Miniprotein binders against b1l550. Designs and how they scored, part 81

Target 1, 279 residues: b1l550
Amino acid sequence: MRLPEELLERARDIHSEAPSHRIKLDRVGSFGLKVPVEFKGFLLLAEADVWVSLPEGRRGVDLSRQVEAIYELSNPPKDPFSLCREAAISLLEKLNYADSSGVSIRFDAPLQDGESLKYYGVEISSIASDEIINKIRVEILGMTACPCTAELIRAYKSSEIAATHTQRSLGILEVSTKAEHPDPDKLASIIERAMSSPLRTYTKRPDEGGLVIRSLSNARLAEDVVREMIHLFLEEFGHLPEDTHILAAVRSMESVHMHDIYAERSFSLDEIRKEISSH
Key: E = the ipSAE of ESMFold2; O = the ipSAE of OpenDDE; V2 = 0.75 times the mean of E and O plus 0.25 times the DockQ between their complexes.

## First folded at step 8 (miniprotein)

Design ka12 (at its last look DockQ between E and O 0.91; V2 from the best seeds 0.00; counts 0 for: pae E 2.5 > 1.5)
Fold by ESMFold2, look of step 8:
Structure ka12 (fold): chain B 279 residues (1-279), chain A 94 residues (1-94)
Amino acid sequence: as target 1 above (279 residues)
Amino acid sequence: GEIRVTVELEKDGKRIRFLYTFTSPEELEKALKEIERIIRMFGADRVRITVEASSEEEAERLADELRELAERLGYDEIEVTREGNRFTVEAERE
């Protein structure tokens, strides 16, 4: 049943009224939308959130305009980074009472792994006001090997046993910048190279042996994985604006413990350069 | 070399500024297409695009391309100012 459009002339516009309590809201929006995106030749179903700020004098948000903004731009499917930035600007234009808008898009990114595929997690956002702030978070699993146990076992039996515990570790890079979103494949590569070894979808026995030897030869503390992530990030993305903010972290699912190990560092490009040069 | 593009749009007193950095022709082509879509979507009365190119030759090429872009978008008053590797395209319409 569709109601007559003439009723729009007779009904109160509830959203444009003043609220009982005149309090500004930071984020009012539609969360959990499903949107198609095209990522490096793959058609993916992503999850999106859209929002705007709501001034103290406006009771509600034009919710259909928010949903319209992102779905109009997602048909046909396109690059999720362009979609994110363009939708944020579209929201600010369509909802002219807002002083800021935001969009987030989440998807699993496929990554070539030999003759197969693996994936890693991506979440991007764009916040628009008088400037646009772009944020990307990448999460990918790798393998770490504990150097402390390796050294203890070496000392116990000299060089007869090259052994230590290995485990999956989740590496995280989060970047907030005024420039366009960094390439997620490059961020994922930085995380994997900081680990003792990447994880593979499958390996044959000779290749699996090589992977284990690599991990044992490249044993690293979680703390040093984070430090290596920062080093590699600065090599690749040191050109970003100096007020760019980064979080680098690792959560290691330690195979010999009942609990995980977590290490993190957040910084701006300006502050980390000063820190490194001061030693 | 590295190219930096700053875009400032204005419509009815509302202003927004955004930035691109890139080092490859593929990134450049993609960025220019996105900038064009954003300008159309925002419906700006005034546009200011500042480019820091990697060479004077590249700056001349890009200035021509961006002037043509502004013409395709329907802007009447287009001014290009250049200082070495840096240029600004300013476009206005009524």
Scores: ipSAE 0.523, ipTM 0.839, lowest interface PAE 2.5, mean pLDDT 88
Fold by OpenDDE base, look of step 8:
Structure ka12 (fold): chain B 279 residues (1-279), chain A 94 residues (1-94)
Amino acid sequence: as target 1 above (279 residues)
Amino acid sequence: GEIRVTVELEKDGKRIRFLYTFTSPEELEKALKEIERIIRMFGADRVRITVEASSEEEAERLADELRELAERLGYDEIEVTREGNRFTVEAERE
């Protein structure tokens, strides 16, 4: 049953009323929206959150207007990064009582793997106020081989290629910047290159053997992976603003232990440059 | 070369600043289109766009493009200022 629209004229606007307690809220919005996006020629259904701040003198946010803002920009589907930034700004424009807005978008990004596809996880956000801050988190799985065990086995059997345990590892790069979101494919590539080997969606036997051999020949600690990620990041994204903040991390799902190994470094570009220059 | 574009929008006392940093012309073109969409959508009364490039010639070309953009968007009193390889385009709408 649809209520008559005329009722809107008779009903008080609850959202515009003064609240019982005059307290500002930081974020009020809709979470878990599904929005279509276009990424690298793929049409993807992404999950999105939209929110704005609420001033102390207003009871509620016009939630319908928030939802309209992002869907208007989502038709036709566009690049999720552009969508994120544009939507954040649109929210501030449409909801003029808000002093800040935010958009978050999550999706699995397709990545070519031979004739098949693999994927990596992407979470982006844009927070708008007097300035816009863009954040991206990329997660991709790879493989690591343990150099410690390899060294022990080499010492024991004197083999050229020492056997070692391998495990699946999750690499993470999170970047917060006043610039646009860094290229997610480049971030994913950095993570993969920092590991012993990438994962494959499918392998033929010769390819699988080669992948394992590569991993064994490029054995890396979790610590090595993180340091390599940072190194590669600086080479690729050193042009970003100096106040850009980065989290580089790896979670190794160790095959010989019941627990995971985790390593991380948080830094700004300015800080890490100073650190490296001091050596 | 590295290109930096800073956009500042003002409307009814609200100010928004955002930054782009590009290393390729293709990325720049995409960004410029986005900037245009944002300006249109936001309906800014005042726009300030600063571009910095590796060469003066490139920066000047970009500044010219931004000036043209401002004109297309209906802004008046467009002023372009130069400081080295940095150009600033300021436009105001009545």
Scores: ipSAE 0.639, ipTM 0.871, lowest interface PAE 0.9, mean pLDDT 92
ESMFold2 (binder alone), look of step 8: mean pLDDT 79; pTM 0.782

Design ka13 (at its last look DockQ between E and O 0.94; V2 from the best seeds 0.00; counts 0 for: pae E 2.6 > 1.5)
Fold by OpenDDE base, look of step 8:
Structure ka13 (fold): chain B 279 residues (1-279), chain A 94 residues (1-94)
Amino acid sequence: as target 1 above (279 residues)
Amino acid sequence: GEIRVTVEIERDGKRIRFLYTFTSPEELERALKEIERIIRMFGADRVRITVEASSEEEAERLADELRELAERLGYDEIEVTREGNRFTVEAERE
């Protein structure tokens, strides 16, 4: 049932009223929207959050207008990164009482794996005020082999390739920058290359064997993985602004323990460059 | 070479700054299209775009493209300034 539009003339504009308490809100919006995006030739259904700030003198946000803003930009479907940045700016334009806006978009990105597909997780955001800050978080699973156990077994059996326990590890790169969002495929590649080996969706037995041998030959601690991620990141993305902030992390789901091993480093590009140059 | 594009748009006293960094021509083309869409959408009265490139020649070419963009967008007053390998395009409309 649709109520008569004429009722709008009779009803108070609740959103525009003064609130009972004059307090500014940082974020008011719609969370858990589904929006179509185009990524690498794939049409994906992404989850999106949209929000704006609310001044102290306004009771509520025009939520319908926020939703309209992102859907107008999502038809036809476009690159999620462009959508994110454009939508953040659109929110500020459409909701003129807001001094800040934000958009977050989450999706699984397809990644070619031979004749099949694997994936990595992507969460991006754009926050707009007097400037725009873009954030991307990439998560991808890989495999790590333990060098400590390998060394013990090598010492015990005198084997060229020592057996060791292997496990799944989740690698994380989070980048916050005033520049555009870094290339997610490059970020995913950095994470995979930092691990003992990548995971595969489809393997034949010989390929699987080779994958394991590669892992054993490239055994790495969780700490090693994080350091390698940082190293590779600097090589690929050293051109980003110096105030760019990075979180490099790994969660190793250890196969011999009930708990996970976690390692991380948070840094700015300026900070880490100074640290490395001092050695 | 690395290209940096800084965009500042203004409407009714509201200013927004955003930055692009490119390493490939294809990325630049996409960025320019996005910038155009943003400027149109925002309805900016004033636009300032700064381009920094590895060579003066490249920066100049980019500045020319940005000038043309401003013209297409209907800006009446366009000024281009140079400082080394940095070009700034300022555009205003009534």
Scores: ipSAE 0.648, ipTM 0.875, lowest interface PAE 0.8, mean pLDDT 92
Fold by ESMFold2, look of step 8:
Structure ka13 (fold): chain B 279 residues (1-279), chain A 94 residues (1-94)
Amino acid sequence: as target 1 above (279 residues)
Amino acid sequence: GEIRVTVEIERDGKRIRFLYTFTSPEELERALKEIERIIRMFGADRVRITVEASSEEEAERLADELRELAERLGYDEIEVTREGNRFTVEAERE
């Protein structure tokens, strides 16, 4: 049922009133929206959050205009990175009382894995004010092999035994920059290359043997995986603005331990270059 | 070579600056389309685009494309200043 339009002239505009307590809010928005996106030829269903700042003198946010900002841009489905940045700017245009806006989009990105697909996690955001700050977080599972145990087993009664414990490890790269969002496939590739071996959806015996050989020949501590991720990131993305912030991390679900191992490093490009140049 | 584009849009005193870096022609095409959509959506009174191109030839091509973009968007006053591989397109309306 649609209510009569003439009620608009009689009803108070609650959202434009001043609040009882004049306190600004940093994020007011609509969360958990379902939005279709097109990522590298795939049509995916993503989850989006949209928000704006709310000044002390305004009681509420025009929710229909917030939702409009992202839904108008998502038809037809398009690249999630363009959608994210454009929606953030659209929020500032549609809700001109706001000093800042934000959009987050989350999806599982497909990766070719033989004749099958595997997936990795992507969350992007764009925060718009007098400038735009773009953030991307990529998470992908890989395999790590312990070099310490490998050395002990090599020394055990015969150096012909090649073995160590292996485990699933979650690699994380998070990048916050004033430039365009980095390509998530490149970030995922950096994480996988830093690991001892990638994880596969399934393997046949010859392929499985190859993965085991690769992991044993490329055994790495969680700490060294993080260092390798940073090295590879700098080779690929060292051109980003100097104030770009990165977090590189690994959570290793150790197969012979009751607990996880975690290693991380956060840095700006300026900071890490100074650190490296001192060696 | 790498191309760096800084875009400033302004409407009623509200100014937004954003940055693109390109290493491929595909990135350039996508970025130009996105820049056009953003400027049209925002309804900017003034646009300032600074480009650091990989060569003077590339800079000239991009300057022409951005001048045409500003014309398509309805800007009346379009100024291009060039300094080697760097140029600035400034567009104003109304």
Scores: ipSAE 0.454, ipTM 0.817, lowest interface PAE 2.6, mean pLDDT 86
ESMFold2 (binder alone), look of step 8: mean pLDDT 78; pTM 0.777

Design ka14 (at its last look DockQ between E and O 0.94; V2 from the best seeds 0.00; counts 0 for: pae E 2.5 > 1.5)
Fold by ESMFold2, look of step 8:
Structure ka14 (fold): chain B 279 residues (1-279), chain A 94 residues (1-94)
Amino acid sequence: as target 1 above (279 residues)
Amino acid sequence: GEIRVTVEIEKDGKRIRFEYRFTSPEKLEKILKEIERIIRLFGADRVRITVEASSEEEAERLADELRELAERLGYDEIEVTREGNRFTVEAERE
């Protein structure tokens, strides 16, 4: 059933009233929206959240305007990064009583893997107020090889045996900056290059041997994977604003243990540069 | 080198500042289109765009492109100020 539009003239506008308790709210929004995006020629179904702040003098948020802001920009489907930043601005315009807005978009990004595709996790957000802060988190699996066990086996009779345990490791880069979102493929590449070897969707037997040999030649502690991620990040993204914040982390699903190993470092660009220049 | 673009838009006393920092000059056209779209979405009364280019020649080209952008958006008070490889475009309307 559809009610007559003319009722809007007679009904109270509940949202625009003052609330009985005048308390500002930081985030009021619509969460779990399904939004189509276009990424590298692929049409992907993303999950989005949208929100605005609500001042103490306003009882409710015009939730339909929130959904309209992102829906209008998502048809036809477009680049999720532009969509994220533009929707955050559109929210502030459409909901002019808010002093801040936010948009987050999550999707699995395709990545070429030989003749196949693999995927990595991406979550982006844009928070708009008197400035825009853009955040991106990338998660991708790789392979790590333990250097401690490799050294013990090497020392065993100075043997010809090259062996160690290998495992999947989840690499994480999270970047918060006042500049535009970093390219997720570059972040994923940094994570993969920091590990002992990338993971493949599948390999033929000779290529599988090569993958394992590569991992043994690049055996790395979880701590050194994080350090290498930071080094490579600074090479690629050192141009970002000095107050850009980064979290670099790895969770290693150690094949010889009942538990995972985790390493992380968070820092700003100006902080890490000062640290490095003191050595 | 590095190109830095800072945008400040204002409507009804509300100000938003955002920026772009990139080293790949091929991104410029996409970034200018995004800036234009954001200005339209916000409906800005006043816009200030500051660019720090890697060279004076690049700054001159970008200043021309940003002046044209402000004209396309319908601003009638456009002022460009330049200081070496850095320039500012300020645009206003009623």
Scores: ipSAE 0.649, ipTM 0.877, lowest interface PAE 1.6, mean pLDDT 89
Fold by OpenDDE base, look of step 9:
Structure ka14 (fold): chain B 279 residues (1-279), chain A 94 residues (1-94)
Amino acid sequence: as target 1 above (279 residues)
Amino acid sequence: GEIRVTVEIEKDGKRIRFEYRFTSPEKLEKILKEIERIIRLFGADRVRITVEASSEEEAERLADELRELAERLGYDEIEVTREGNRFTVEAERE
């Protein structure tokens, strides 16, 4: 049942009223929308959040207009990077009372693994105000082997390749920049290369054995992984603006403990360059 | 070489700045199309685009493309300025 449009003329515009308390809100919007995106030749259904700021003198946001803005831009499906930036701008234009807007898009990104697919998690965001800030978060699982236990076993049995416990570890790279979003596949690759070995969706027996041996021969602490991620990031993305902010982190789901090991470093490119140069 | 494109758009006293940095020429066409869409979506009355490239020739070619973009978008006043390998395209509409 659709209500008569004439009712709109009679009803108060609740959103435009003065609030009971004159307080600005930073983010008001719709969270958990589903939007189609095109990514690496795949058509994916992504989860999206859209929001704008709300001035102190306005009671509510026109939420329907926000939803309309992103769906207008989502047909035909396009890459999520352009969608984020364009939608953020469209939100500012359509909701003229807002001084800032934001869009976040989340999905599992496909990654080729031989004849099969593996994946990484990605969140792509754009925030618009007097400038546009682009943010990307990549999460991918890998494998780590413990060097401490390996050293104990080596000392005990005098073996060249020592047995050790292995576990799945989640690597995280989050980048916020005034430039365009960094390539998520490159970020995922950095994380995988920083770990003892990547995970494989499909392994034949010889390949599985080789994967484990590689992991054992490349044993790394969670701390080692984070440092390696940072090193590789600087090599690949050192051209980004100096005020670009990075979070590098690892969560190791330790196989010999009930708890996880976590390590992180947050930094700007200018800050980390100064740190490295001082050594 | 690295290409840097900085875009500033203005409407009714609101200004938004954003930037692209890339090395692949193939990305240029995509970026230009996006800039066009953004300008249209925002309804900018004034646009300032600065391009910096490794060579003057490349920067000039890019500036020409940006000028053509401004013309297609219906801007009446277009000014192009040069400082070394940096070109700035300023466009206004009534």
Scores: ipSAE 0.664, ipTM 0.876, lowest interface PAE 0.8, mean pLDDT 92
ESMFold2 (binder alone), look of step 8: mean pLDDT 79; pTM 0.787
OpenDDE base, look of step 8: ipSAE 0.609; ipTM 0.855
ESMFold2, look of step 9: ipSAE 0.492; ipTM 0.831
ESMFold2 (binder alone), look of step 9: mean pLDDT 80; pTM 0.793

Design ka15 (at its last look DockQ between E and O 0.94; V2 from the best seeds 0.00; counts 0 for: pae E 1.6 > 1.5)
Fold by OpenDDE base, look of step 8:
Structure ka15 (fold): chain B 279 residues (1-279), chain A 94 residues (1-94)
Amino acid sequence: as target 1 above (279 residues)
Amino acid sequence: GEIRVTVEIEKDGKRIRFLYRFTSPEYLEKALKEIERIIRMFGADRVRITVEASSEEEARRLADKLRELAERLGYDEIEVTREGNRFTVEAERE
């Protein structure tokens, strides 16, 4: 049942009223929206959050305008990065009482794996105020082989290729920058290259064997993976602004323990460059 | 070479600044289209776009494109300034 439009004329605008308590809110918006995006030729249904700040003198946010802002920009579907940035700016324009806005978009990014597909997780955000800060988080699973166990077995058996336990590891790169969002495929590639081996959607026996052998030949601690991720990141993205902030992390789902191993480093480009130059 | 594009837009005293850094020409074209959409959407009264490239010639070419964009968007006052391989396009409309 649709209420008569004429009721709008009779009803007070609740959102524009002064609140009982004059307190500014940092984030007010709609969470869990579904928006279509185009990514690498795929049409994906992404999850999106949109929000703005609310000044102390306004009771509520015009939520309909927020939703309108992102959906207007989502037709036709476009790349999620442009959508994110444009929507953040649009929110500030449409909701002129807001001094800040934000958009977050989450989706699984398809990645070609032979004749099949694998995926990695993507969460992007743009926060707009006097400036725009773009954030991207990429998560992808890989495989790690333990070098410690390998060394023990090598010592015991005197074999050239030592057996060791392997496990799935989640690699994470999070980048916050005033520049555009870094290329997610490149970020995913960095993570995979930092692992002992990538995961595959499907393998034939020879391929599987080869994958395992590769991992054994490239055994890495979680710490090694993180350091390698940082190294590769600097090579690929060293051109980003100096104040760009990065989180590199790995969660190793250990196969011989009941718990996971976690390693991370948070840094700015300026900070890490200084650190490396000091050695 | 690296291309840096800084965009500042203003409307009714509200200012927003955003930055692009590209190593590929393909990304540049995409960025320019996005910038155009943003400017149109925001309805900016004032726009300042700075482009820096590896060469003066490249920067000049980009600046020319930005000038053309400003003209197309209906800005009446457009000023282009140069500092080495950095160009700044400032545009204003009533």
Scores: ipSAE 0.374, ipTM 0.752, lowest interface PAE 1.5, mean pLDDT 90
Fold by ESMFold2, look of step 8:
Formats: sequence, structure tokens, C-alpha cells
Structure ka15 (fold): chain B 279 residues (1-279), chain A 94 residues (1-94)
Amino acid sequence: as target 1 above (279 residues)
Amino acid sequence: GEIRVTVEIEKDGKRIRFLYRFTSPEYLEKALKEIERIIRMFGADRVRITVEASSEEEARRLADKLRELAERLGYDEIEVTREGNRFTVEAERE
């Protein structure tokens, strides 16, 4: 049903009124929007959130214009990173009373895995005001092999068992920068290369054996994985602005323990360069 | 080599600054298309774009493309200034 448009001439515009309590709001938005995106030849269904700040003198947000900002740009489907950045700027244009805006987009990114595909998690955001801050978080599972247990088994004389415990570990890279979003495939590659071995969708027995041997040959503490991720990140993305902020983390689901191990380091590019150059 | 682009757009007193910093020449075309879409969508009254590349010739070539972009978008007054390997394209319309 569509109501007569003539009602607009005599109805109060509730959103443009002053509120009863003049309190600024930081984020007022539409969350859980489904948007199509094109990522490296794949058409994916992503989930998006959009929001703006609301000044103390304005009662409500024009919600239809807020949603319009991202849907206009998502047709036809396009690169989610451009969509994210462009939508954040569009929000400030369409909602001229806001002093800041934000957009987040979440999707599972496909990766080639032999004859099949596997996926890793991507969440991006763009927060616009007088500047734009772009954030990307990638999460991908890999395999780690414990070097402590491996050393104990190696030292064990007359042992018929050569191994260590292996487990799934979730690697995390989160980057916040004033420049464009880093390529998520490169971030995912950094995480996988820092692990003892990648995980596969499926393997035949010789391939599975090879993965396990690889992981044993690259036994790493969660701390070592985080350090390696940082090293590889600096090689690939050291050109980003000096105030770029990075979080590198690993959550290891230790197969022989009732609990997980977690390691993380956050830093700016300026901070880490000073730390490294002092050694 | 590394390419650095800083874009500042302004409409009705509202100013937004955003950056690109990339090393892959393949990304340049995507960045230019994104910049054009943003300027058109925002409806900017004033635009300032600063470019810096590994050589003065490359930076000048990029600045020329941005000048042409501003002309296509209908900007009346376009000024290009240089400081070493850094070029600034400023555009304004009524």
C-alpha cells in the first residue's frame, strides 16, 4: 500500500525536529543490510552496516537516505573496498547534518585450494569525517605444531614416536590506515605463511602426510607466528602512512589442552620501526 | 615506484581528506576511477589533489590526467602547481 503523497504537505517532519533531550549520538544507523559485491571475479553476498553521527539539535536520521547511500553504489555490484569508502563519503553528502559517518562490510573471501575453494573472513570499514580511516580485518585458519613437545619427543631416547601435537590456529591481521584498504589476499597469505602449515578443504593420504611433515618441520609457538606475521607485513605494507595501526594475533586451539592460547601485538608503523632500529 | 595521492574535497564548508598509497601501476587506473566517482557523487565545489611519484615526469603525467578529469567534470578554474616531484591540482566551480 502506498499512502497519498499529499500527506507530506501537512505532516510534521519528526526527524528534523529538536529532541526533548539535546544529546549528541555517535552512531545512528542501519545494520545488517545485504549487498552484492564483486570480489576477484566472484559475485558474493555481503553484509553491511551504515551509520552517521547525529548532532544534539536533530531528533532523528533520514533512514531512507542513509540506506540509499550504499545501495545506489552497489548496483551494479562492484569491489567491496571501493563501495565501502565511497559509501562513507556519500553518507556525509546525503546527510549534511552529520559530522561523521561509517560503513562496514563483511564477507567470506574465496581462495583456490587445489581443485576446490576454501574461504577466509574479511571485515572492512571506512569512517569519514574531515579525514577517512579505513580498517580491514582478515581471519584465516592454519595449522601450528608445538615446538616444546617436539623437543621433548626428540630428546626421548629409544622413542618409537616422532611427533608433536598439531592444532588449528586462527590468525588475525587488522589494519587501520588513512590510505586505501590493503589487499585481503595478501594479508591472508601473510597469516598462512607465518603458520606451520596451511589447512586444506580435503586431501588424499599422501598430501595429508606432506602437510603434517611440513608442519613438523616448521614448528612454531603462537608468539613466533605473531612475530612472523609482523615481519611479513612490514615487507609488504611498509609504505603505508606512519600512523597506520596494526593488530597481529593468533588464537591457537591447543589439541592437548582444555583451553586456547592467545598471543597478540598492536603497533603503529612509526612505533615498530623505532623498536626494530634500536637492535 | 611508490605513488602517493592526497585528495581533499569540499562542499558547503564540509571538507573531507582521503589518501592513496600504492606501488602497483595496475591499481592506478582503479584509483583514478574511484576518485572521479567520489568527486562526482559528492558534488564538490572545490577539489585539491596532490600527487607524488618516484619521478617528476610520472607525477606530472598523473597530474595531467587529473586536470583532464577536472575539465570533464566541468570545473571552471583549474590550477596546477609544482614542488619537486609533487604536483598539486586545484579545481573550483560555482
Scores: ipSAE 0.660, ipTM 0.884, lowest interface PAE 1.6, mean pLDDT 89
ESMFold2 (binder alone), look of step 8: mean pLDDT 80; pTM 0.800

Design ka16 (at its last look DockQ between E and O 0.96; V2 from the best seeds 0.00; counts 0 for: pae E 2.0 > 1.5)
Fold by OpenDDE base, look of step 8:
Structure ka16 (fold): chain B 279 residues (1-279), chain A 94 residues (1-94)
Amino acid sequence: as target 1 above (279 residues)
Amino acid sequence: GEIRVTVEIEKDGKRIRFEYRFTSPEELEKALKEIERIIRLFGADRVRITVEASSEEEARRLADKLRELAEELGYDEIEVRREGNRFTVEAERE
């Protein structure tokens, strides 16, 4: 049942009224929207959050305008990164009472794995005010092999390739920057290269054996993985602004323990450069 | 070479600054298209775009493209300033 449009003329604009308490809100918006995006030739349905700040003198946000802002930009479907940045700016324009806006978009990014597909997780955001800050979080699973156990077994058996336990590990790179969002495929690649080996969607026995051998030959602690991620990140993205903030982390789902091993480093590009130069 | 593009847009006293850093021409082209869309979406009355490149020649070429873009977008007052390998395009419309 659609109410008569004429009612809009008679009804108070509740959103524009003064609130009972004059308090500014940081974020008011719609969460859990579904928006189509185009990524690497794939049409994906992403989850999106949109919000703006609300001044102390306004009771509510025009939520419909927020939703319109992102959907207008989503037709036709476009790159989620562009969508994120453009939508954040559009929100500020459409909702002129807001001094800040934000958009978050989440999706699983397809990644070619032979004749099949694997994926990694992507969460991006753009926050606009006097400046735009772009954030991206990439998560991808890899495999790690324990060097400690390998060393013990090697010492025991005097074998060239020592057996060791392996496990799935989740690698995480989060980047916040005043520049555009870093390339998610490059970030995913950094994580995979930092692991003992990548995961595969499917393997034939020879391929599986090779994958395991590779992991054994490249055994890494969780700490090693994080350090390698940072190293590779600096090589690839060292050109980003000095105040770019990075979180590099790994969660290893240890196969010999009931708990996970976690390692992380948070840093700015300026900070880490100073640290490295000091050695 | 590294290309840096800084964009400042203004409308009714609101200013937004954002930045791009590119290592490939393809990325730059994509960014320029996005910048155009953003300027249109925001309805900016004033735009300041700074481009810095590895060479003066490259920066100049980019500045020329930005000037053309400003003209196409209907800005009537356009100034281009140079400082080494950095060019700033300032555009205003009534």
Scores: ipSAE 0.627, ipTM 0.865, lowest interface PAE 0.9, mean pLDDT 91
Fold by ESMFold2, look of step 8:
Structure ka16 (fold): chain B 279 residues (1-279), chain A 94 residues (1-94)
Amino acid sequence: as target 1 above (279 residues)
Amino acid sequence: GEIRVTVEIEKDGKRIRFEYRFTSPEELEKALKEIERIIRLFGADRVRITVEASSEEEARRLADKLRELAEELGYDEIEVRREGNRFTVEAERE
C-alpha cells in the first residue's frame, strides 16, 4: 500500500526537529546493505554499511538520502574501492548537517588458483570528515609447518625423517591510512609469501606432493610469519604516510593441539622504522 | 619514483582533504579520474591539488594535467605555483 503524497505536507518532519536530549551521535546509519561491485572482472555481491554523525540539535537522519548515496554510485557495478571512497564523500554532500561519514564494504575477492578459483576476505572502509581515512582488512588462509616438531623428530634418532605437523593458518593484514586503500591482491600475496605454503582449492597428486614438500622445507613459527609479513609489507608499502597504522596477525589452527595459536603486532610506519633502525 | 598528490576540496565552508601515494603512471591515471569524480560529487567551490614527484619534470607534467582538468571542470580562477619538485594547482569558482 502506498500512502497519498499530500500527507507529507500535513505531517511533522520528525527528523529535522531537535531531540529532547541534545546529545551528538557518532554513527547513525544503515547496515547490511547489498550492493553489486565489479572486481578484477568479476561481478560480486558485496555487503555495505553507511553512516553519518548526527549533531546534538538534529533528531534524526534522512535515511533514504543515506542509502541513495551508495546505491546511485553502485549502478552500474564498479570497483568497490572507488565506490567506498566516493560514497563517503557523497554522504557528506547529501547530509550536510553531518560532520563525518563512513562507508564499509565487505566481499570475498577471487584469486586464481591453477585452473580454479579461491577466495580471500576483504573489508574496506572510508571515513570522511576534514580528511579521509581509508582502512582495509585482508584475511587469507595458508599452510604452516612447525619447525619445533621438525627439529625434535630430526633429533629423535638422528634420523633422515623429514616430518612435522602442518595446519591451516589465517593471515591478517589491516591497514589504516590517509592515502588510498592498498591493493588487496598485494596484501594477500604478502600474507601467502610469509606462510610455509599457499593453500590450494585442489591439486592432482604430483602437484599436491610438491605443495607438501614446499611447506616442510619452509617451516615457520606463527611468530615468524607475523615478522615476515611486516618485513614484506614495509618493502611494498613503505611509501605510505608515516602515521599509517598496520595490524599484522596470524591465527594458526594447530593440528596437534585442542586450541589455536595467535600472534599479532600493531604499529605505525614511523614506530616500526625506529624499532628496526635501533638494531 | 614516488608520487604524492594531496587534494583539498571545499564547499560552503566544509573542507575535505585526502591524498594518493603511488609509483606508476597507471596509478596516476586512475587517481586523476577519481579526483574528477569526487570534485563533481562534492560540488566543490574551491580545489587545491599539491603534487610532489621524484623529478621536477615529472611534477610539471602532472601539474599541467591537473590544470587542464580544472579547466575542463569549469573553474575560471586557476593558479599554479612551483616550488622545485612540488607544484600546487588552486582552482576556484562561485
Scores: ipSAE 0.572, ipTM 0.855, lowest interface PAE 2.0, mean pLDDT 88
ESMFold2 (binder alone), look of step 8: mean pLDDT 79; pTM 0.790

